# VHH binders against Apical endosomal glycoprotein (Mamdc4), part 12

Target 1, 160 residues: Apical endosomal glycoprotein (Mamdc4), of Rattus norvegicus (Rat) (q63191r268to427)
Amino acid sequence: SHHMATDFETGLGPWTQLEGWTRNFSAGSMVSPAWPHRDHSRNSAYGFFLVSVAKPGTTAVLYSPEFQGSVSYNCSFTFYYYLHGSEANQFQLFVQAQGLNTTQPPVLLRSRHGELGTAWVRDRVNIQSAHPFRILLAGETGPGGFVGLDDLIMSNHCIL
Short names: E, the ipSAE of ESMFold2; O, the ipSAE of OpenDDE; V2, 0.75 times the mean of E and O plus 0.25 times the DockQ between their complexes.

## First folded at step 5 (VHH)

Design p28 (from b11, 14 letters changed; framework vhh_7z1x_3)
Fold by ESMFold2-Fast, scan of step 5:
Structure p28 (fold): chain B 160 residues (1-160), chain A 126 residues (1-126)
Amino acid sequence: as target 1 above (160 residues)
Amino acid sequence: QVQLVETGGGLVQPGGSLRLSCTASGFTFSSYAMYWVRQAPGKGLEWLSGISGSGGSTSYADSVKGRFTISRDNAKNTLYLQMNSLQPDDTAVYFCATDLEYYWGSGDYSPEFDYWGQGTQVTVSS
């Protein structure tokens, strides 16, 4: 409760996107064998997650709100992801810092590829930035595959 | 097999300079932020500086701001700390560190940094 958490059950919360990530659930009508049987936050076939519908050559990107810089605290970001059903699945996590009157290029902090099994996988990154920053979550789904996200958790040291 | 190896420490007089290097192996260096941390004799760990994977963003603790400069060379998998105007209270073991955390399933959150080097001793004395 001391953190900003997004479970996708009622929407995207403070996260934004241009296109390519969709909210969905396992009991949907067009579920392939590669999809998880349940979400992570509710452990339910009716619980929501995000799925990338971007094909190879296009990328779905989800943006965090902008966080303030700090030299004293690491902003810890914990998330759950699911990569199954295609060796061409790809997930990347970037951090993009906003300098004084300049936007820095995105910095790649995590890259995951292909087939990672039939379980939601927890990952965590610690971000130290003196400048304001945002997190970018990029996903591409390979043929017959699934790339998904659930439970995005920012620690209480991530200052909005 | 992640390894971080610090070099460049030594004995220096007050007002002197040293450049520390940290050579990284076993991971995609340019994809991860890197940090410098020190531990003075009989004291706890002190975070000094951080640099983003690309080198585009840097941050410094107030105790070293204006005297120390962090940089990296991603082609060489090397992190640097240029230390100027050294003072006796800069005497410490200096570590480079990074966070490469990856889990399968759920568990408790790990400490602040996943990987640390062996450290290099810096002694500032007359």
Scores: ipSAE 0.000, ipTM 0.113, lowest interface PAE 16.4, mean pLDDT 78

Design p29 (framework vhh_7z1x_3)
Fold by ESMFold2-Fast, scan of step 5:
Structure p29 (fold): chain B 160 residues (1-160), chain A 124 residues (1-124)
Amino acid sequence: as target 1 above (160 residues)
Amino acid sequence: QVQLVETGGGLVQPGGSLRLSCTASGFTFSDYAMYWVRQAPGKGLEWLSGISGSGGSTSYADSVKGRFTISRDNAKNTLYLQMNSLQPDDTAVYFCATDLEYYWGDYSPEFDYWGQGTQVTVSS
């Protein structure tokens, strides 16, 4: 009731994409050694996460809903990511503000590359935008690699 | 703690230029996006521009696009706003602001992202 949380166990919730991010879980014998053995939300081989499976030359992009702007409150976004198995892995977090007449270009807030170990990594950004905004999560998986997301949590001040 | 200090404001004629600076301390400057926001007399806050931590991505409000340029010098922990073709309605207090990353486990209380602001007056 107090925050918007998406654990991917039943779907994408309010997040949207065209293509490239896929819900999946660890318990298949056909997953590569680069994949996590468990999700973050359930700590289970059958718990769901998102994995970037974008076509060569493309980037998977996940879009938040549009949040209202405010200069009085901090919108805090917490998320978990997993990068392993390829130095060519890339993850980026952008904020895109709505201009008065047009949508503004995305502004890059976080960039992570390569192999970051075999654990889900927690990150948090605090967003203050006077204009309505959305968050974009971009993933590109290198050969034999894994780029994944789980547990996307928006604080009480991230108002739809 | 986190500090942002704006300088460079002043009185300028219509059509003139000013460069604002914002010196940051208390966090790893190059890891965080920075923003410029203004408040004109009798109006609310208006977001003007943003720049990524690396400086590789920038964004502008339609009201200032083509006239203002945001940039940063990460070696000096300094954010800049180059303002060209200034108009009387650019008169405002200008603030820099930042997105702060929180490492530790609970949602932080509200706190100010803004410096003290610097006054820009565009008048003949």
Scores: ipSAE 0.000, ipTM 0.141, lowest interface PAE 14.5, mean pLDDT 75

Design p3 (framework vhh_7n9e_1)
Fold by ESMFold2-Fast, scan of step 5:
Structure p3 (fold): chain B 160 residues (1-160), chain A 124 residues (1-124)
Amino acid sequence: as target 1 above (160 residues)
Amino acid sequence: DVQLVESGGGLVQAGGSLRLSCAASGFTFSSYAMYWGRQAPGKGREWVSGISGSGGSTAYASSVKGRFTISRDNAKNTLYLQMNNLKPEDTALYYCATDLEYYWGSGSPEFDYWGQGTQVTVSS
């Protein structure tokens, strides 16, 4: 087996959403100090990334494909994120795991907020679940800020 | 109430074989991945092998790959571990394990449910 990588250059790949995440690139937004000057996958002002543009009072949620229960503890999810804004508490990114065929709420694996930088940051979470699951990426963005994602990578130990 | 009951352990000479069984009850067995772990005297728990709910995917620790085979019979709610070419360093208490939660770890085997274990002793 091989890893599943999504760079958003041609679409969402196997990831899905209802609304709130938008593909975009930085060349069209050069007047905004909150936006990255380039994407991560191509290191280019014309390369695509995802940005959270959820309506006020809502959260943008991106869903992974459904995975089978893990056969080992080597399943990992690596992602690159960009958090920038004028008000730290209004810019948040949550990584959650949701069990399938269960009424239990999603479990928070990672929370990022108040990170006001000007670079793409790499992060990784290890995922173990005997129950089938999916990953949720939830973004909250206030005015004057940016919450972005690029290069989502599931290790080859995560079973589709 | 989840119950996991291991059997099939024993004393065997190096180079020998054993087949371990785990009888599972109290949950929908075919919906969950199952695991074998072991613990040698004075050591921490070590993950040995895992199998998906359908049986279609398996994984093994590097120390046992090629010698051990994990399998399951979902009609009988039973997990198996076929152990071939046993070595003295395989001596340990072997546990059947699973987790009914959708997340339980960060790179180490921290399962919710473990059986009592079955002792495997390999003489030199």
Scores: ipSAE 0.184, ipTM 0.592, lowest interface PAE 3.8, mean pLDDT 80

Design p30 (framework vhh_7z1x_3)
Fold by ESMFold2-Fast, scan of step 5:
Structure p30 (fold): chain B 160 residues (1-160), chain A 125 residues (1-125)
Amino acid sequence: as target 1 above (160 residues)
Amino acid sequence: QVQLVETGGGLVQPGGSLRLSCTASGFTFSSYAMYWVRQAPGKGLEWLSGISGSGGSTYYADSVKGRFTISRDNAKNTLYLQMNSLQPDDTAVYFCAKDLEYTWGSDYSPEFDYWGQGTQVTVSS
C-alpha cells in the first residue's frame, strides 16, 4: 500500500549517501545496554536496523532519493526511531527542496533529544512541496547512548 | 510589491490549443524558478510544470507531459504555457507561481511566494 518501504533487512534500498549510519542487529552487539533487544520490522534480535555511530559532536546523515513536487497531494513519511541511554542523543528530520536553479537550505520538521525509553517510537510527517525535495535523517549519539532508525515508509503520493 | 498576471485563457474545443502568459513585476525575474499549477472546479491544486530561472531546465507532471510546453522570456519578464491536444479534464483555473524561500515548521507545507489571480481555461464541445 506504501509506495516505498525500507526495513534494512537486505540493505539501504533507495536511501543513499549514508554518512555515519550503519546496519546492525541486537544479537550482534555485546557492548551496550542502551541498544534495543529487537528491531522494529521483524521484532527479532537478528533483525536489522540503522544505528548512528557518529561520535559526540559529529552527525550521521541519511538521504532519501529526490521526490517530485506536487501541490495536489501530501507525501506522507512514516518512520520508527529509538533514543536511549544518553541525554545527549539527538535525532532530526529535515526536508530539503531542490529548486530548479539552487538547492534550498534544509528545513527542520522534527527534533528529538535525549532519553525516550526502551521502545521503537513511530512518527509521521506530511510533506507538501511544489519543488522536488529530499528527506535528511540526522543522528548524533551521546556517550553510552543509542540513536536508531527502522521501517522508513513513503506513501504512494511520494513520487520518484 | 511582487505581482503576477495570468492571461490567455478561454473556451476551446477538445483537441484545440491555447497559450497562457504570465507577466511578472517586483522581482528579478531571471533569478527565480517559475511554475504553472491549476485548480479544477471543486478540486485541489495540481502542479503542472516548472522552469529554472535561466530556462535551461524544465519539469512536467505526467498528466501533461508531451502536450504542454513551459517557456520563459527573461527580457520581457514573461512565463508561457503552450497547451496542445486539450481535453475536457484540462478545464481549470491556471495560476503561475514564483519560487519560494522556505521557513521552519512542524509540517512541511510551503506556499508559492506569489500567485496571480489565475486565468480560466474551459475545454468543451
Scores: ipSAE 0.000, ipTM 0.178, lowest interface PAE 12.6, mean pLDDT 77

Design p31 (framework vhh_7zox_3)
Fold by ESMFold2-Fast, scan of step 5:
Structure p31 (fold): chain B 160 residues (1-160), chain A 125 residues (1-125)
Amino acid sequence: as target 1 above (160 residues)
Amino acid sequence: DVQLVESGGGLVQPGGSLRLSCVASGFTFSSYAMYWVRQAPGKGLEWVSDISSGGSTGYADSVKGRFAISRDNAKNTLYLQMNRLKPEDTAVYYCATDLEYYWGSGDYSPEFDYAGQGTQVTVSS
């Protein structure tokens, strides 16, 4: 019956980062032409989303909380992303499992580049891991571009 | 029930073009993202292209610049224009909606909530 949803309207919720993702809103056409005119969760120019503003040579990375492993259930992760205004925009989704005696390297599940139009795009991944794991969302914004995230939804089989 | 009916596949020579169509019924087509995925002989499923309800598109690196996805919401129809076809594009092409990507034990494969029967594309001389 429970799922974990984060709409960024009041903060990052259980998601964490060091730096590079900023919580912001569009305020209509007064922001860069590459920015969306509204967020996804509220469909509003004053609704919040995350935007990647990492400095050149660095990548903004957002980390989920650590989820329990299971061989019986898949953790389903649904999210919305926006890539517009630069062919150099990049977005990647990784899963990182906690191996027996060490953290495993991140495994790439999604990669999106460049110009994908002027709408929030929905995507979903199903994760099955026998070991604890977390999700990493990486964004790099190209010159004059926008890379954003909104509405991160973990299914009720994503157990904390 | 959701129904997806693909058409437009066939035999074509390398460098040729084909246009695939998928007619959807049983759901509000304009509200859902749509996907083209393919399965080459002896290989797993490969995501090819997608288009959001709002019209935003994505493409696999293997087809970028050669394929174009589009939709006609008035006709409940999804299209894939395939240009400069290569033997490596030989596959059964499936139209899908609400696609889920699965990862388990380090393996990655797409899954379909609803998919059509597929249409065969063969690129050979």
Scores: ipSAE 0.000, ipTM 0.241, lowest interface PAE 11.3, mean pLDDT 79

Design p32 (framework vhh_7zox_3)
Fold by ESMFold2-Fast, scan of step 5:
Structure p32 (fold): chain B 160 residues (1-160), chain A 123 residues (1-123)
Amino acid sequence: as target 1 above (160 residues)
Amino acid sequence: DVQLVESGGGLVQPGGSLRLSCVASGFTFSSYAMYWVRQAPGKGLEWVSAIYSGGSTGYADSVKGRFAISRDNAKNTLYLQMNRLKPEDTAVYYCATDLEYYWGDYSPEFDYAGQGTQVTVSS
């Protein structure tokens, strides 16, 4: 039903990054009070999620694999995010077209900031593209805060 | 100067077949997705089929299993094989491409389309 789903339990799957996103879990080590007590995919203190741990002044960016395009408006990206513990937390979702020999600038589709409570929040974007594209997930964690991701799902109408 | 030139339309009886062709010029054909869209009398544009630069294809539910889209990148040519035609398939068929990028809600608009080729399915 789902063409590509990533729960981070065994790695990043087809997603890539240079630096800044770290796989972690609540019970494995000492964490701040801003961290979730469980992940979304397993609803467990031993289940993995991604947390943004970028260097000061930098943003962690996670890249999807390159999709060749979409079939109709049914290409959708569903994801879960967690923002808690700092008003300086930031999360952004971009779509970036990949042209032959040139990459288009990223286009911002979602922006979230600050304190959004103590639950994983579900969101979804629909994509229609005649051209190859990637999803970019950008996180910046504020002092004493948490910015996290779990359960990234691309529908089967997003053509890999 | 982008040009798309359709051919292959005509009059056919219900249950018949037609093969449409579209010759493209003025852009790097192999690098872009290509589409067939149609406009029935008194109706808006309806997306019919897509073929992407990587070779993947998509079809509207109304034509799935009856139509087949293909491309020949060496000849800059797009094809639509139409089988088991129905009166409801009567329309002007346009070859189209989108050289721009967009996201979010569905849009049936395309940057470039040819002049179209008429397909009439009647007894």
Scores: ipSAE 0.005, ipTM 0.265, lowest interface PAE 9.9, mean pLDDT 81

Design p33 (framework vhh_8h5u_2)
Fold by ESMFold2-Fast, scan of step 5:
Structure p33 (fold): chain B 160 residues (1-160), chain A 127 residues (1-127)
Amino acid sequence: as target 1 above (160 residues)
Amino acid sequence: EVQVVESGGGLVQPGGSLRLSCAASGFTFSSSDYAMYWYRQAPGNQHERVAIITSGGSTNYPDSVKGRFTISRDNAKNTGYLQMNSLKSEDTAVYYCATDLEYYWGSGDYSPEFDYWGQGTQVTVSS
């Protein structure tokens, strides 16, 4: 199966980063009331999610592996995010294509900010590109807030 | 369930301006992550992409219209727009609005086939 699913229960899987996103769980967490009481993948206080803990003014960025371009199929990406506890919370999804001689600038597909409630929110993007591409997930947590990710799912038409 | 209706086309002289509207139903821009697209087709030709605006607000235009055409969205009116300035005879075509969850930013040599939800609006530029 070319289906790629990442629930963060044992690590980042094929996703990469330098810093800023960290795996955590809610059981016994003393960090903030803004944190979810459960993850999305397990619906459990012991289930892992990803949280943006980058320094103030720094954005955490998570990178997908590079996918092949196609003129016949679209790649569908489904994910869950959580934004609570600060109007300064920000989340952005970019797609970045590889040109023949250079990496293209990232293109913003989704932008969410602030307070979106106390539930994991499902989102989906369909991507069709003639060029190889990757997905960037950027998070910045506001004071007293939470910006999180769980259950990143690439469809079987997303070709590695 | 998704439907769009184009309006605002007409006859205009070279150098003139028109504003096309795309009224959406079956979803709302503020609660849906739909991208909006404008395409045009002149008789005997393939569909040409004119403009894209993503749910995140990023826009893209081919060189043939860049600097002359502007795509925008009004979430409160559930309507999209294409502002066309400095119109040329080469801009004569039926203009279509399409919307869905698929985003395309590909370059150059490939043209995806789109299902249009509208009937199109005719734009004729002649002297």
Scores: ipSAE 0.012, ipTM 0.243, lowest interface PAE 8.6, mean pLDDT 77

Design p34 (framework vhh_8h5u_2)
Fold by ESMFold2-Fast, scan of step 5:
Structure p34 (fold): chain B 160 residues (1-160), chain A 125 residues (1-125)
Amino acid sequence: as target 1 above (160 residues)
Amino acid sequence: EVQVVESGGGLVQPGGSLRLSCAASGFTFDYSSYAMGWYRQAPGNQHERVAIIYSGGSTNYPDSVKGRFTISRDNAKNTGYLQMNSLKSEDTAVYYCATDLEYYWGDYSPEFDYWGQGTQVTVSS
């Protein structure tokens, strides 16, 4: 079963950022052809998703809360992403662990770029970490493009 | 100071078995490594990954060795292992133990920072 799910309908939940990701929805504004017509969680033009609006040279980064380490279980993270309208679109998923007295460098687990079609795409990563860790979701939207996220789901082995 | 040392290589006949060991020094698998793997290089070939084990115990193997090789890790002994069964002449190679000194891992093949000097496995006769 799922322990923590974030659909962005009322906010970011436990996820944090400084800037660059924004909650938005398809209806109610002038959107480019690259934007999805519906969100993933509600399949609705009025449902919310996250879109990367970071400027060139900067990257929008969304941070998970810190999860406890375990040598016994996979923390499974499932998410939906949308990349359309620009070959310069980029999305990356990193894991960053907290060592005994040191924060470790982030490690890249997923990289997606460019034009991937007009559907929300499911992805999943399994994380093994003996130490506390967090997930970083980085997005950069190319000219005329769209890079978005919806439905971030942490399994019950991802312990806060 | 951080190093890994392989042992257990040797000459074995086709169909035989060998168990390789990888002893860690200057760090511990419990706190310092999320992944350990075995690689091999046969004469005339590039390096090939043959097994990976993650901190939580999940493993991955290429099709060439699936069902024949088993990787394991004993954190209390600070040692990794490769059990090789049903050996073939094609398995003749120098086998290397490799590990990272990182505290995390996921679905991607790990990139290792620390490599041993290798141990020779010869399957013939």
Scores: ipSAE 0.000, ipTM 0.107, lowest interface PAE 11.4, mean pLDDT 79

Design q10 (framework vhh_8h5u_2)
Fold by ESMFold2-Fast, scan of step 5:
Structure q10 (fold): chain B 160 residues (1-160), chain A 124 residues (1-124)
Amino acid sequence: as target 1 above (160 residues)
Amino acid sequence: EVQVVESGGGLVQPGGSLRLSCAASGFTFDYSSYAMGWYRQAPGNQHERVAIIYSGGSTNYPDSVKGRFTISRDNAKNTGYLQMNSLKSEDTAVYYCATGYEWTYVSGDYFDYWGQGTQVTVSS
């Protein structure tokens, strides 16, 4: 299978959401000093990223497609995130396994909060699952803050 | 190699309480990455799930024990617990603790590691 990379330049690709994450770019918004001056994928003020626009006390959640279980190789997920401008910023990464005819509760793999500076930060997680699973990316933006995502990359060992 | 050892079983009168413990060792990942469940088997019956707690803290119980049994975990001590209240004669069974790395188990009924069981008898 092929790696699955999403840079948000033309849309969400195979990722889905109910609400709260918005595609945007630095030059188009003029929203806040907390926003990055450029995206990660294009290094451009006109390049797209996702930003959490959830109101205080609510969380934006982005869902990967469902991947098949693989015990032969670890599925690795690499992503870039940006947290700036508020100590109340929060970002969490969950993995949710699909048991036989039953969706399991999400399991937290990463939790970041607050002020992490003015650069896109790379992170990576390894997943090994005997059953189908998906990744959940949860963002909550604090007052005057920014919580964003760009360049989501699933390795070739993540089987769709 | 992961091993789990149950304790806390015994004889108790109807309406009584017991707390079962599940001590675990030999993990490849932190204990907090493992889901944990309690199962029981009475003579003549199939195994049934009594309680499950996932690494994220969510719990699930069948109607037969809901409101009477509570599953919990202490990640610092690599130990899980089943608090059993208002015990009935039909709760008499061998109780098993099971655990598995959250992303490698098939389902709650097919955990990687099972204890040898502890007897719970509810009678006079």
Scores: ipSAE 0.000, ipTM 0.106, lowest interface PAE 15.1, mean pLDDT 78

Design q11 (from a3 with S32Y E102T; framework vhh_8h5u_2; at its last look DockQ between E and O 0.01; V2 from the best seeds 0.00; counts 0 for: pae E 17.9 > 2, unsure alone 63.1 < 65, grease 28.2 > 24.2, off the site)
Fold by ESMFold2-Fast, scan of step 5:
Structure q11 (fold): chain B 160 residues (1-160), chain A 122 residues (1-122)
Amino acid sequence: as target 1 above (160 residues)
Amino acid sequence: EVQVVESGGGLVQPGGSLRLSCAASGFTFDYYSYAMGWYRQAPGNQHERVAIIYSGGSTNYPDSVKGRFTISRDNAKNTGYLQMNSLKSEDTAVYYCATGYTWDYVETFDYWGQGTQVTVSS
């Protein structure tokens, strides 16, 4: 029953970034046909989601808080994404773990590109790490496109 | 009993190619069942992951081998492969095949082979 869930309705919650991801809603930008007409969490034109608006040639990266990991149970991370309106759209999910000596380089687990239709798509990754780790969500929006995220949920086995 | 057995190692000249095989028994390389990785260890170093194929077929490689190594599996034969091209002297190591439960990310696998020696030297 206990889990870390972020629906972006009031902020980023425990997620962090330097730049490039912006909270927005459909009614605020209904001119673009690439944007969803509703968010996923509220199914509403006034419900918030995250959209990638990184500067040309850069990637927007969203960082999870550090999760403890578990030697006995896997962690399950569920999320919703929306890619439409440009073949140059890109979305990637990475896991970055702490090693005994140093932080490991990020490991790419999911890569999605281009145009994937006009619906929020659910995905889930299962993570087994004995050491603390973070999830990185990277988005690049192509010209006239949309790359978005909503409803990020981490299972309680990896939350302290 | 789960077993993992590597083969295909040997001596090869710089710039050459080798294909390593990983024969698994006691389980299947079903897309939603198990992940498989290749690791190597040179004398005096810890294990380094050189390739992984996750449940669902996505693959990952470190920069040191990206573009030169390709991981694949044949589910019908319950066998995994590592195709190594453009081999360099720094690729000399004992290569291990490892597998385990269905996870998209895992630091260590439950089942490891005994290793196969790859030597890149003239």
Scores: ipSAE 0.217, ipTM 0.652, lowest interface PAE 2.6, mean pLDDT 81
Fold by ESMFold2, look of step 6:
Structure q11 (fold): chain B 160 residues (1-160), chain A 122 residues (1-122)
Amino acid sequence: as target 1 above (160 residues)
Amino acid sequence: EVQVVESGGGLVQPGGSLRLSCAASGFTFDYYSYAMGWYRQAPGNQHERVAIIYSGGSTNYPDSVKGRFTISRDNAKNTGYLQMNSLKSEDTAVYYCATGYTWDYVETFDYWGQGTQVTVSS
């Protein structure tokens, strides 16, 4: 089946409205042991990934485009994340319903925190929403740490 | 607000030297977060990176300027420099300073100056 994937190698794909996240590559910071040594999509020091650049104690937020709702199928979202260099790193994934007369609060689906070593970690959520929705990815970097994202993959049931 | 201002451009003869400065205000370079790059653009051409200095002092240069150009920074003054030696007519361009997080690489730096003209002519 058809999938939508963002590996950040040629841009942000359908993801817009960046705040506190930026694209970078591993070879750009040789002095910090916590910096990712390789991206995930290319397994390369020169491949790109998304990293939180929010100041410590502030939250970086990334928004997806709006997806259509479905009562029959869930939208499967696979992603890779990196938490290293601080026990205070945090990553959260929210879904926020759209197209309603009142603003709905985001619903927390994943929360990951702390020190997870030097490898990229895969995770997956299944999103079921009768209403249109957006995915929100939030990162908060602890002192000396890094929070990264790569390979954001939406199943074919995630309809724009 | 964050501002980036280039200075030190001008007219110089081939073989001469020029030192560009990049003054940043509204933030401070720090050990892990900020990088600085110098880019140039001649009319009708794409931006060309001519130097970058990463956090911790590592530098990179394309072959066209390697050995002739040196990037440096003074974090206490929030100022970066490009020393250009053995200048050639092909170095004629508007030179732009760009700065931001190390993770803001090529065409994605957060802050850019307005540019300073460097002209190398006999």
Scores: ipSAE 0.000, ipTM 0.097, lowest interface PAE 17.9, mean pLDDT 74
Fold by OpenDDE, look of step 6:
Structure q11 (fold): chain B 160 residues (1-160), chain A 122 residues (1-122)
Amino acid sequence: as target 1 above (160 residues)
Amino acid sequence: EVQVVESGGGLVQPGGSLRLSCAASGFTFDYYSYAMGWYRQAPGNQHERVAIIYSGGSTNYPDSVKGRFTISRDNAKNTGYLQMNSLKSEDTAVYYCATGYTWDYVETFDYWGQGTQVTVSS
């Protein structure tokens, strides 16, 4: 089986279209006590993750490559996010389908707000689309907060 | 919401036995391989992993508890266990259960319980 898994340890992988996100690691780079001490992939202070560096009130957006679903099996997306240090933190997951002649508006599948603790939070969504689609991961960091992503994993039923 | 709850701790004499339970709820397994571990923390010490079980059933123990501790899991009950035999005073600690995934042969635990106290004393 083939999975598209991005742990950000060596780079962005196919997640190369991003606005307001940056690849970073924990050790020696903590800007705020809200930052995680360890990444999720390796549980390491020297492991990498994505962090929203967009100004407060501004949304950072990460775009996936274009995927196609499977007719027989559901495509799923597993991911880990970190929301800490502010009740104003926000994370949203959108799916945007590309129609035959037009791009459809993004559909919100997940929305998380606030302080979720000093832990990476696992989530998983099933994606059903009759058309090719992209995943949009949006983060908004509250004052003094941290919004991060790690280990973005597409199921083998998501065709790149 | 994922919850991990330990139970079974208590006071026991040296040489005695305890069986800890780890009830996990809301933890779903996908195609990603999982791991379940027991950790302990004695006062003034760091967390020490005392047992781990992988999705394939393989287990690992440090020398400090090997031959005395046994980790197991009941998938139907979504519950992990730690059988502790021949307990020593050095085993006194708060014991935590953790669940998570193995990523590129690295164990990453996503969810931890609040712990259960184990005290070995005569």
Scores: ipSAE 0.019, ipTM 0.461, lowest interface PAE 4.1, mean pLDDT 89
ESMFold2 (binder alone), look of step 6: mean pLDDT 77; pTM 0.791

